# VHH binders against Ferredoxin-fold anticodon-binding domain-containing protein 1 (FDXACB1), part 4

Target 1, 94 residues: Ferredoxin-fold anticodon-binding domain-containing protein 1 (FDXACB1), of Homo sapiens (Human) (q9brp7r531to624)
Amino acid sequence: LYPPCYVHDVSFWIDQKKGFDELEFHTVARAVSQDTIISIQFLSRFQHPKTQQVSLCYRLTYQTCDKALTQQQVASMQSQFRKEIQQHLYVIPR

## First folded at step 14 (VHH)

Design x3 (from w6 with S53R)
Fold by ESMFold2, look of step 16:
Structure x3 (fold): chain B 94 residues (1-94), chain A 129 residues (1-129)
Amino acid sequence: as target 1 above (94 residues)
Amino acid sequence: QVQLQESGGGLVQPGGSLRLSCAASGFTFSSYAMYWVRQAPEKGLEWVSTINRGGSTIYYADSVKGRFTVSRDNAKNTLYLQMNSLKPEDAAQYYCARDVYTYTYEGSVRTATWSYQYRGQGTQVTVSS
């Protein structure tokens, strides 16, 4: 059968003054997952009606052809990814 | 027309070092993230390293971390891979690849996928017994 496929969403507030670099976001996601993410979906944008703060939601799909991933490995990659985007893209996870 | 040309491969002993270069032309090199990927005989492409447009964000496959160093010189349109402490499992054809995304839409959802299709001819790295 096919290698396992894992889907995880990530939502975060962006720093509108510094801007959000989606290409860099893709670069970080692909690399932190050791190239096991096969697609990244932009799902939605939300602007808070009072603060005007903007959040984005993306869906990451993990799968590899070479070897099976475990749920624990993907959870670890997702956790590291959240840390990396905070540091490099100046976002705040929701 | 995107053109990438890898060089610097060769035969080394285990524990040896090599430095790969990739000359880029036909596109604005500094506008793209760049990748090193490799292909061992009868196997698929394996991601090795990523460096972002400005060179400030760098990542490595776990199998090479601590031994390989990627760098870029945007003024010379050149990507480099310094490979130290080489192991037999590092033997492969090495390619540099340009970042490329394909987007599809389903309603308001935008899906990004990618490939390593923009790569050179590769350079062979052989590590003796």
Scores: ipSAE 0.815, ipTM 0.905, lowest interface PAE 0.5, mean pLDDT 91
Fold by OpenDDE, look of step 18:
Structure x3 (fold): chain B 94 residues (1-94), chain A 129 residues (1-129)
Amino acid sequence: as target 1 above (94 residues)
Amino acid sequence: QVQLQESGGGLVQPGGSLRLSCAASGFTFSSYAMYWVRQAPEKGLEWVSTINRGGSTIYYADSVKGRFTVSRDNAKNTLYLQMNSLKPEDAAQYYCARDVYTYTYEGSVRTATWSYQYRGQGTQVTVSS
């Protein structure tokens, strides 16, 4: 049996004055997901043409073979992740 | 060469405590998040805890929350794991680990994956009455 794979995208505005620590982003993602995220993809960078604010988009892939992982569990992890990155990385989810 | 050496394991009764240490060398310790992982017999590596570079961000596996405490001393290049209220299911070989990242590219999309291949020989924790 091939374990189910769940994919969630996250987009957020960064603070260009503070910068964005991608490694810290990865660290938080992996930990909040209880190490069920197997890959993180950087999809795109967007700069608002009027405000010049910068937004980043990442794709997180959840998968585990040692325990059951449900869509609801992943959704919960994703929600918690969005909260954590706001608090820790000072980003604003879109 | 990246080197990690765990110590502090042993045999304890259920409810007992152990304090693990990990001595790191061969890289700038303070520049990396560090991890504790464990492997029980006939099981794969299980993530236990993460602590970021500066120690300000800490996470635990649900199975050890409230019982284990991770910390680091960057001046001593040492990672710690205080394990309290140990349970039989905590029995495993415990490793401290550092990430190895792999990046692949497909067009404008960058994919990051990682492994715990940088880890020591581990220290055995046994919990038995």
Scores: ipSAE 0.902, ipTM 0.950, lowest interface PAE 0.3, mean pLDDT 95
Fold by OpenDDE, look of step 14:
Parts: structure tokens; C-alpha cells; sequence
Structure x3 (fold): chain B 94 residues (1-94), chain A 129 residues (1-129)
């Protein structure tokens, strides 16, 4: 049987003055997910035409073969992830 | 070439402690997050801990939280894992690892995947009464 796959998108505004560390983003994502994220996709970059603020959108794919992974667990991980990136990367979730 | 060498493993009784070390060379150590992973017999690689480049961000697997402590000395190119309150289920070959990323592109979408292929020979941890 093929293990279930869960996909969640995350969008956030970045601080252009501080910059955005994508590697740190990946590090946090993977760790918060207890190493159940198997891929991270950069989907899009958006710059607001008036404010010039920049937002990024990523897709996180959760999957594991050796243990059970539920929607609730993934949702919890996603929630924690959103908190962690605000604290560590100074982004603002959309 | 990337080289990682683990040490510090051994045989301990349940409740005992070990301190693992990992000597890194062949790359800019301070530029990479580092990982501890382990592999028990008949099992795949299990993530144990992550520490970011500067050491300010640390995460642990639920199975080791409160018992293991990861740290790094970038000046010495060394990664550490203090393991306390060891359990029989902690017995495994322990590896320090560095990420290898693979990027693929489909249109404007970039997909990142990774592996722990950069790791040493490991150090054996055995926990038995």
C-alpha cells in the first residue's frame, strides 16, 4: 500500500530589509514536521504593485512510510510551522 | 570532499549517558545545518535532531526530546549529541549528516528534495542491562 500524502500550502510576506533565508525556511519546515516533509515546492513570488511588499508561496508535501501520519498530525505540524517561521524568519503569514 | 566522522558511541545500561562527536571537513561547516540520524537493525534512517547553521535553532525528534541535546562548535567544525537517559530503543548506529539538495523545475515551480547521503561511517550505540 502506498502511504497517504498530505499537501499544504503556505504563503507569507517577507521583510525585504531583513531578507529571506530559504535554507533556514527548509530547515525549520523539515524539523517541525519531524522529518515527514518529503518535498518543498516554491510556487510563486508576488510583489504588490502599490505597496511593493513581496510574498512567497510554498507547497509542503508530507509523507512517511514507516509510521502512521494523519491529517490531524499534519495540521498540527503546519500550525506549529507557521508560528516558527514568524519567529525565526520574521515573515507574516497570509 | 565532504567528510564526516562520528565518535563517542559505546555500550551503556538503560538510563546511562553518552556524548557523541562529529568531526567535519571538506566543506564550510558553518554554512550548513547539521543533522543527527540513526539506524537501528532492520529499520531505515531515523531523524534525531537538527541544528541550524548558527546553532540558534534546534529541533528534536519526539522520541528523544528532553533526553538528547545537540550542539555545534563552528570554530572546531564539530557537531555534538549529548544523550542522557538512554533507552534500549535508542540503540542504533548514529550518524551526523549534512544535506544534499536536489532541485527540479517544472515551469515556474521549483521542487526541492534532499537526502542524508553526506554522513560518516557512524558510531554504534548499544543500550543493554
Amino acid sequence: as target 1 above (94 residues)
Amino acid sequence: QVQLQESGGGLVQPGGSLRLSCAASGFTFSSYAMYWVRQAPEKGLEWVSTINRGGSTIYYADSVKGRFTVSRDNAKNTLYLQMNSLKPEDAAQYYCARDVYTYTYEGSVRTATWSYQYRGQGTQVTVSS
Scores: ipSAE 0.901, ipTM 0.950, lowest interface PAE 0.3, mean pLDDT 95
Fold by ESMFold2, look of step 14:
Order: C-alpha cells, then structure tokens, then sequence
Structure x3 (fold): chain B 94 residues (1-94), chain A 129 residues (1-129)
C-alpha cells in the first residue's frame, strides 16, 4: 500500500525549428517507465541570454503499488528515457 | 463524446492467437496516442502497449513484448492488437484507451496526471488451461 517513491529531473535543449511536443514527451516517459510514472511536472523554461537556445526541465515521479521499484530499476528507466527523448523528440539532454 | 469499441476477443488455447480491434469516434483519432490496457479479475488496470499518434513510436509491457503487436490505421480510426503465443496469464478484459491529462498548478510548476477513463466496454480474452 505505501511503496517507495522516486523523483528524478530531466533537462534538455529543444530544437525550436522542429518544436517540442509535450504530449509525445509524456507518452514516451510513461511507456519507458512501464507505466510506473504517476506524475510529470513542468518545472522551468530557460532561454540562454546569448544564444537564445531554450531548455526545459521536467520532474518525473515513479511509484507503483503492485510491485516495489528498486533504485536501480528507476535509474535504468531514467537512463533509457534520456536516450529515447533524444531520438524521438529531437532534444539534446543536459 | 469520445467513443471507443473493442472487439475480437474470444476463447483460445494456450499458444493461440487473437486480433483485437478498436473503433474510435467522437474525437480526432490521429491527434492522440492510444493505449491497450487490460484487467484480470480482482485486479486493477494493467498497461499493455502504447502507440503514438503517427504510429512511429511503439512500446510494450515487458510481459507481452515479442508476442503482441500494436498498430493503428488513422484513415479508418481503428487501433489493433495482434496477440500471439497467448498464455493463461493474458486472460483479461482488454480495453483500448485514450489519454486524459489533468493539470494542477503551484506557482509556475505545472503537474500532469492522467487516467484511462476514456476507454470502451472492453473485449474478453480467455485462455483455456
């Protein structure tokens, strides 16, 4: 009933010409986590004052009641998620 | 009004195959990622697969990977699930679902949560022992 909760942030530069698809970001995050992410928080947008590049920061919260996640499993999911968003969303992880 | 209708379930022997279909209406089907979820007796909903709106990005639950194939036909507003090598543990009511996101705000922080509330009546898959 009260499984561990893991919170991890992800930051990345977006390709402003291709745009950022937040719904696709949600889709990838949920799926890569095997549906163990329970919320996704948009934390901040930063525009570099010199280059005008834009980065976004999101917070992912992992938790499941059915089977306890381990820290290693979540770290693996987070690592895979960073690779997947680079490929599918044309972002550059920070 | 969002409408989803699953079909194609039935009774099969272990190792058998079924192909599920989901007819969608009342929303722009091609604008949404779609999901297959399932529910066994006395269990909650279990995520099975995800396909993005264009069909180019596809994910599976580890328990079905290599055996199930999801696809969509956006011209026909239809989602499919090909299920091969079925096992008794696959027996469940299968639903197709569309996302619903709920957003809450605390200052500039926006939190997204979701549910599978937009789903059909389901179609029963039974695997004999």
Amino acid sequence: as target 1 above (94 residues)
Amino acid sequence: QVQLQESGGGLVQPGGSLRLSCAASGFTFSSYAMYWVRQAPEKGLEWVSTINRGGSTIYYADSVKGRFTVSRDNAKNTLYLQMNSLKPEDAAQYYCARDVYTYTYEGSVRTATWSYQYRGQGTQVTVSS
Scores: ipSAE 0.810, ipTM 0.902, lowest interface PAE 0.5, mean pLDDT 91

## First folded at step 16 (VHH; from w6 with S53K V100I)

Design z4
Fold by OpenDDE, look of step 18:
Structure z4 (fold): chain B 94 residues (1-94), chain A 129 residues (1-129)
Amino acid sequence: as target 1 above (94 residues)
Amino acid sequence: QVQLQESGGGLVQPGGSLRLSCAASGFTFSSYAMYWVRQAPEKGLEWVSTINKGGSTIYYADSVKGRFTVSRDNAKNTLYLQMNSLKPEDAAQYYCARDIYTYTYEGSVRTATWSYQYRGQGTQVTVSS
């Protein structure tokens, strides 16, 4: 059987003064997901026309073949991920 | 050339402890997150722990939380894994690994994938009474 695949998007505002460490973003995503994220896609960059703030959108794909992975587990990991990136990367989820 | 060399493995009884080391060379160690992964017989690589380049961000697999401690000494280009309260299921070849990313593009979408190809020869950990 082909293992289920779960996809979740995450969008957040970055602090342009501090910058955005994409590799750190990847590192946190992989670790928080217990290494079940198999790919991270950069989907888009958005700049607010009035405030000039910048938002990034990523797609995380969760999949594993060696253990059961449920939609609820992925949702939990995604929620934790949103918390971790706020703490470590100083981003603000949208 | 990226080089990683693990050491410190051995045979211990359940409940015992081991401290693994990983000597890194051929790249700027302090610029990369480092990983511990392990492979038990007839199983694939299993992620054990991640530590970011500065050591400020650390994560563990649920299976080793509370028992294993990862650390790094960037001045010595060395990664460590303190393993306490070892269990038989911890028996595996342990590897330290560095990030290696592959990027593909489809239109404006960039896809990142990764592997643990940058790893050493590993060090064997055996846990048995």
Scores: ipSAE 0.898, ipTM 0.949, lowest interface PAE 0.3, mean pLDDT 95
Fold by OpenDDE, look of step 19:
Structure z4 (fold): chain B 94 residues (1-94), chain A 129 residues (1-129)
Amino acid sequence: as target 1 above (94 residues)
Amino acid sequence: QVQLQESGGGLVQPGGSLRLSCAASGFTFSSYAMYWVRQAPEKGLEWVSTINKGGSTIYYADSVKGRFTVSRDNAKNTLYLQMNSLKPEDAAQYYCARDIYTYTYEGSVRTATWSYQYRGQGTQVTVSS
């Protein structure tokens, strides 16, 4: 038996002038999830052919064995995470 | 080598306060987010708080939110945890920790995992009437 595992992807545009702090991204993800994210995967980098804007896509895996974790809880955490990265990392969700 | 040393623990009554400190050395302190974690008897490590490298971003576990305050002094390579309104369930060995990441690759996909293995010996917090 394995505890439930929830996977959510997040894509966002970055500011190429300011740069993107991936470690800060990880830090926020882990904290907002109340330490229930167990892995973060970098999936892809996309550069818009016309605008030259760059977007990144990550996959966050939520799982815990010491307490119940529901889809609703994870969805809430994911929503908060999207807000936090906009505020702290100045990214724009796709 | 990475060195972390916690201090400030002790015995307090419920509702009491303690201030923990963590002295860091062996790495560029100001370049890393820092964490407080704790371990009670018969339980695993529990995340308590995160503070980013600059101190501008702070998060707390729901269980300690509104009672604990994390801060850092990068000039002194020191991490702090002010614990107010302590409860019996706060009793634990408290550790300061730094991130250590492990990366694996499958094609173009990079997977990051982490642990709290970079931590000190801890400081004991006991809450009892």
Scores: ipSAE 0.901, ipTM 0.950, lowest interface PAE 0.3, mean pLDDT 95
Fold by ESMFold2, look of step 16:
Structure z4 (fold): chain B 94 residues (1-94), chain A 129 residues (1-129)
Amino acid sequence: as target 1 above (94 residues)
Amino acid sequence: QVQLQESGGGLVQPGGSLRLSCAASGFTFSSYAMYWVRQAPEKGLEWVSTINKGGSTIYYADSVKGRFTVSRDNAKNTLYLQMNSLKPEDAAQYYCARDIYTYTYEGSVRTATWSYQYRGQGTQVTVSS
């Protein structure tokens, strides 16, 4: 038996002029989750055919053996993470 | 090879302060996020703080927020942790750690995982009356 895990996707439009720093994205995700994210998956890149805007999609897996996680706690972390990446990485969440 | 050397630990009374330092060599320090983690006896590693490569983005564990301040000097290849208002529960071996990712690929999907394996020997912080 393994501790429960929570899987949530995040998609966002990037600012192509400023670029996207994936290592910074990882840093923010790990920290905002209080180190409870155990993996981050890059799932896809999409470029809108009309606007040429680029979006990325990532999957975050939350799991911890040391502290109980609830769905509400993870939802709060996910919400805060969306705010932090908008501020630090100049992305627009979808 | 990656080398990290923590220093500045010691014995302090509750409410006291300590400043930890971490000297880095063998890699481009300014290219990596850095971490403070700690380990109390018979416990796992506990994340304490993260600072990004430029020093502009900083995060803390809830248990230390408002009391600890992380900083870095990229010109000196040095990471710092200022610890104020120390509590008995802060007693631990403190490590600085470098950012490291392992990637696995399945088609276009890339999975990142990480560890705190790139860390020094640690420095002991003891908080007692």
Scores: ipSAE 0.814, ipTM 0.903, lowest interface PAE 0.5, mean pLDDT 91
Fold by ESMFold2, look of step 19:
Structure z4 (fold): chain B 94 residues (1-94), chain A 129 residues (1-129)
Amino acid sequence: as target 1 above (94 residues)
Amino acid sequence: QVQLQESGGGLVQPGGSLRLSCAASGFTFSSYAMYWVRQAPEKGLEWVSTINKGGSTIYYADSVKGRFTVSRDNAKNTLYLQMNSLKPEDAAQYYCARDIYTYTYEGSVRTATWSYQYRGQGTQVTVSS
């Protein structure tokens, strides 16, 4: 009937001295998902009151008309994405 | 403004190779992630490869991984796609595309979407049986 649509959130601590490159974050998300992410939403910024660490939360929406996605495929993409952002963006997933 | 010109397409036999080039002008090439996408007749655009602005982070569609190699020369404002072991299913119009985002807001939530609007006229790759 309708293309499957999967929504997953990602949150992580950033390195405030190195900064956070949101465009690179988008690039990694789109590519790791095999171009099946159709939108990325910035949801919130949180600064921990004791540690002063800053975390960001994003929502990824996976959907494609060209290829049917399964829950297992999306879970695998999400897992790989968490690894890739740690390597390329110097973030610590929560 | 943004101008992208693809070249290097042609007719090859299955198993053959082609090297595509994309000449960029009208923007700071080294500041943008670049994409290869392709379109077969009467089909939508299919993502092929991504390379980040510095060239250090590279990704491929599963259907081309191990056969295609993307690269860029930021000094020459040029993007490349080396295509080896070509298959009939690789036949398509190939485009290089620049990174472009649209942002919308719903309350405090910011939603990013994107498109391949900034692309050239494409170069045709044909693979016979």
Scores: ipSAE 0.766, ipTM 0.879, lowest interface PAE 0.6, mean pLDDT 90

## First folded at step 19 (VHH; from z4 with T57I I58T)

Design bb2
Fold by OpenDDE, look of step 20:
Structure bb2 (fold): chain B 94 residues (1-94), chain A 129 residues (1-129)
Amino acid sequence: as target 1 above (94 residues)
Amino acid sequence: QVQLQESGGGLVQPGGSLRLSCAASGFTFSSYAMYWVRQAPEKGLEWVSTINKGGSITYYADSVKGRFTVSRDNAKNTLYLQMNSLKPEDAAQYYCARDIYTYTYEGSVRTATWSYQYRGQGTQVTVSS
């Protein structure tokens, strides 16, 4: 039996003055997901042509074999993750 | 060479407390998030807690939240896990771990995966009346 896989994208503006710590981002993602994220993909970098602000887009893949994982649980984790990265990484979700 | 050495495990009664320590060497300790993971008999490796490199961010598995506290002393290259209100289901070999990342590329997309392969020999925690 192949466990279900859930994929969620997250895009956010970074503070170029403060910088963006990608490893910290990974750490938060993995922890908030209760270690159910199995991969993180960097999809794209966007720079606004007028404001010059930079946005990053990542894809998080959730999957676990040892416990049930539902769409609702993943959605909750994703929501919490968005809050955590704002608080700790000073990013603004898009 | 990455070296991690856990200590502090032992036998305690339910409701008891233990404090685990992990001595790290062979890498810049303060540059890495650190993890506690555990493995009970006939079970897979289970994530317990994460602490970021600076120690300002901590996370816990739901199963230990409110009972366990992770901390670190970067000056001493040491990771800690205070375990209170221990339960029988907490019994396991506890490992201090540092992750290692693997990156793959497909076009402009970079995929990161990781493992807890950097871990010590572990310290046994037994909870029994």
Scores: ipSAE 0.900, ipTM 0.952, lowest interface PAE 0.3, mean pLDDT 95
Fold by ESMFold2, look of step 20:
Structure bb2 (fold): chain B 94 residues (1-94), chain A 129 residues (1-129)
Amino acid sequence: as target 1 above (94 residues)
Amino acid sequence: QVQLQESGGGLVQPGGSLRLSCAASGFTFSSYAMYWVRQAPEKGLEWVSTINKGGSITYYADSVKGRFTVSRDNAKNTLYLQMNSLKPEDAAQYYCARDIYTYTYEGSVRTATWSYQYRGQGTQVTVSS
């Protein structure tokens, strides 16, 4: 009865000088997924003890009845999303 | 008070073109990503296109990619959708929308969800029914 639900995490290092635009991150995630992401969770902030670099981790939940998502389609969307945030948000995916 | 007013809909033949406009007021238009969504009578809202706040990043549903172009003029508080090569399946009420995020917290985890609640009355696009 319930459509498949896919959960994938994304982690990335941010450019602290440029800052991280979380709303733009949401915008890109929603659009690259063809509007199939239903929630985005901020999970953690990590500051590397030696380098002081900051990384963020988010959880994306994909689900839709109308598109009949497969694991392969979601994996492709996740891969494209990582490219898009690197290009547009000045982050380095992990 | 967020206000969005869509216009430019009408009746066209298959393969025809329309240009939709959306006038925005009651919020800082240039600070928000904007969306086009549409609704056919027996369907829920379908995402069509997204444009980021500066206008530099655009995205399209696969069903309209290559045929539709979203743009914005932040000086005029106006969002546009150029629709070319229209098909019968494009017939719908078209809405421009601003996002709204709801946050819930479970310990240190923050969950964002959203809706297309901030939208206008819509404008009807009919393709040779």
Scores: ipSAE 0.828, ipTM 0.916, lowest interface PAE 0.5, mean pLDDT 91
Fold by ESMFold2, look of step 21:
Structure bb2 (fold): chain B 94 residues (1-94), chain A 129 residues (1-129)
Amino acid sequence: as target 1 above (94 residues)
Amino acid sequence: QVQLQESGGGLVQPGGSLRLSCAASGFTFSSYAMYWVRQAPEKGLEWVSTINKGGSITYYADSVKGRFTVSRDNAKNTLYLQMNSLKPEDAAQYYCARDIYTYTYEGSVRTATWSYQYRGQGTQVTVSS
């Protein structure tokens, strides 16, 4: 068995004054995906040289044997996840 | 030492209700997201619900949305699951679990994974006509 594996990146600007809660980010990602994300990778931090704004980039890997996953379902989960982090973590998706 | 103890299970008819409780000790309860997971006979663990550390954000598996409500009382170190409109497919051993992450590093890339290993012994929910 080789269950399908879907990889999607998310990047966003953070509010440095409010801070970024990575554990809550993990919690939201796992839940919005219906527990189908198997890993979350921190890929990079970028600070814009002109504006000083900081962005973070993460990689989400979706895979499950006990739930049928399609690209369309994962795209929907990713879209909802972007909305949830903007609302709850005060980030601006890129 | 992390301790979690589930209670409130029992036998109910289809359409009935139960309220599960989870008593937590040995850690700062209010600092962790909490989870409900369940396991039917000869099946793996199935995620049911998540609540963030402050209790303001809740999530549910599609199979239980609208019927189950997760909540927490951080002053009492207690997690709850209100289960309404119970169906035969909800019959399972129910566990509460604490948030835990494992990190591995490859250069500047940090990979987070997790498990439900910090959970109680569970409480049985049986739904029978």
Scores: ipSAE 0.819, ipTM 0.908, lowest interface PAE 0.5, mean pLDDT 91
Fold by OpenDDE, look of step 21:
Structure bb2 (fold): chain B 94 residues (1-94), chain A 129 residues (1-129)
Amino acid sequence: as target 1 above (94 residues)
Amino acid sequence: QVQLQESGGGLVQPGGSLRLSCAASGFTFSSYAMYWVRQAPEKGLEWVSTINKGGSITYYADSVKGRFTVSRDNAKNTLYLQMNSLKPEDAAQYYCARDIYTYTYEGSVRTATWSYQYRGQGTQVTVSS
């Protein structure tokens, strides 16, 4: 049987002065997900035409073969992830 | 070449403690997040802990939270795992690992995947009364 796959997108504003460490972003995502994220896709970069603020959009794919993974569990992980990136990466979720 | 060497494993009784070390070389240690993973008999590789490159952020598998502590000394190129209150189910070969990424592109979309291929020979942890 093929294990279920869950996909969640996340978009956030970055601080261009502080910069954005994508590898750090990956590290947090993977760890918060208890190593159930199997891929991270960079989808798009958006710059607000008036404010010039920059936002990034990523797609996170959750999947595991060794244990059951539910939609609720993934949703919880995603929620925690949004908190963690605000705290550690100084981004603002959209 | 990337080299990682684990040490500090051994036999302990339930409730006991061990401190694992990992000596890293062949890359800029301070530029990479580091991981502890483990493999028990007849089980797959299991993530245990992550520490970011600066050491300010740490994460743990639910199974080891509150009992294990990951740390690093970037000046010594060394990763540590303090394991307290060990349980029989903690018995495994423990590896320190570094990220290796693969990127694929489809149009403007970039997909990142990874593996724990950069790891040492491991150190055996046995927990038995």
Scores: ipSAE 0.902, ipTM 0.953, lowest interface PAE 0.3, mean pLDDT 95

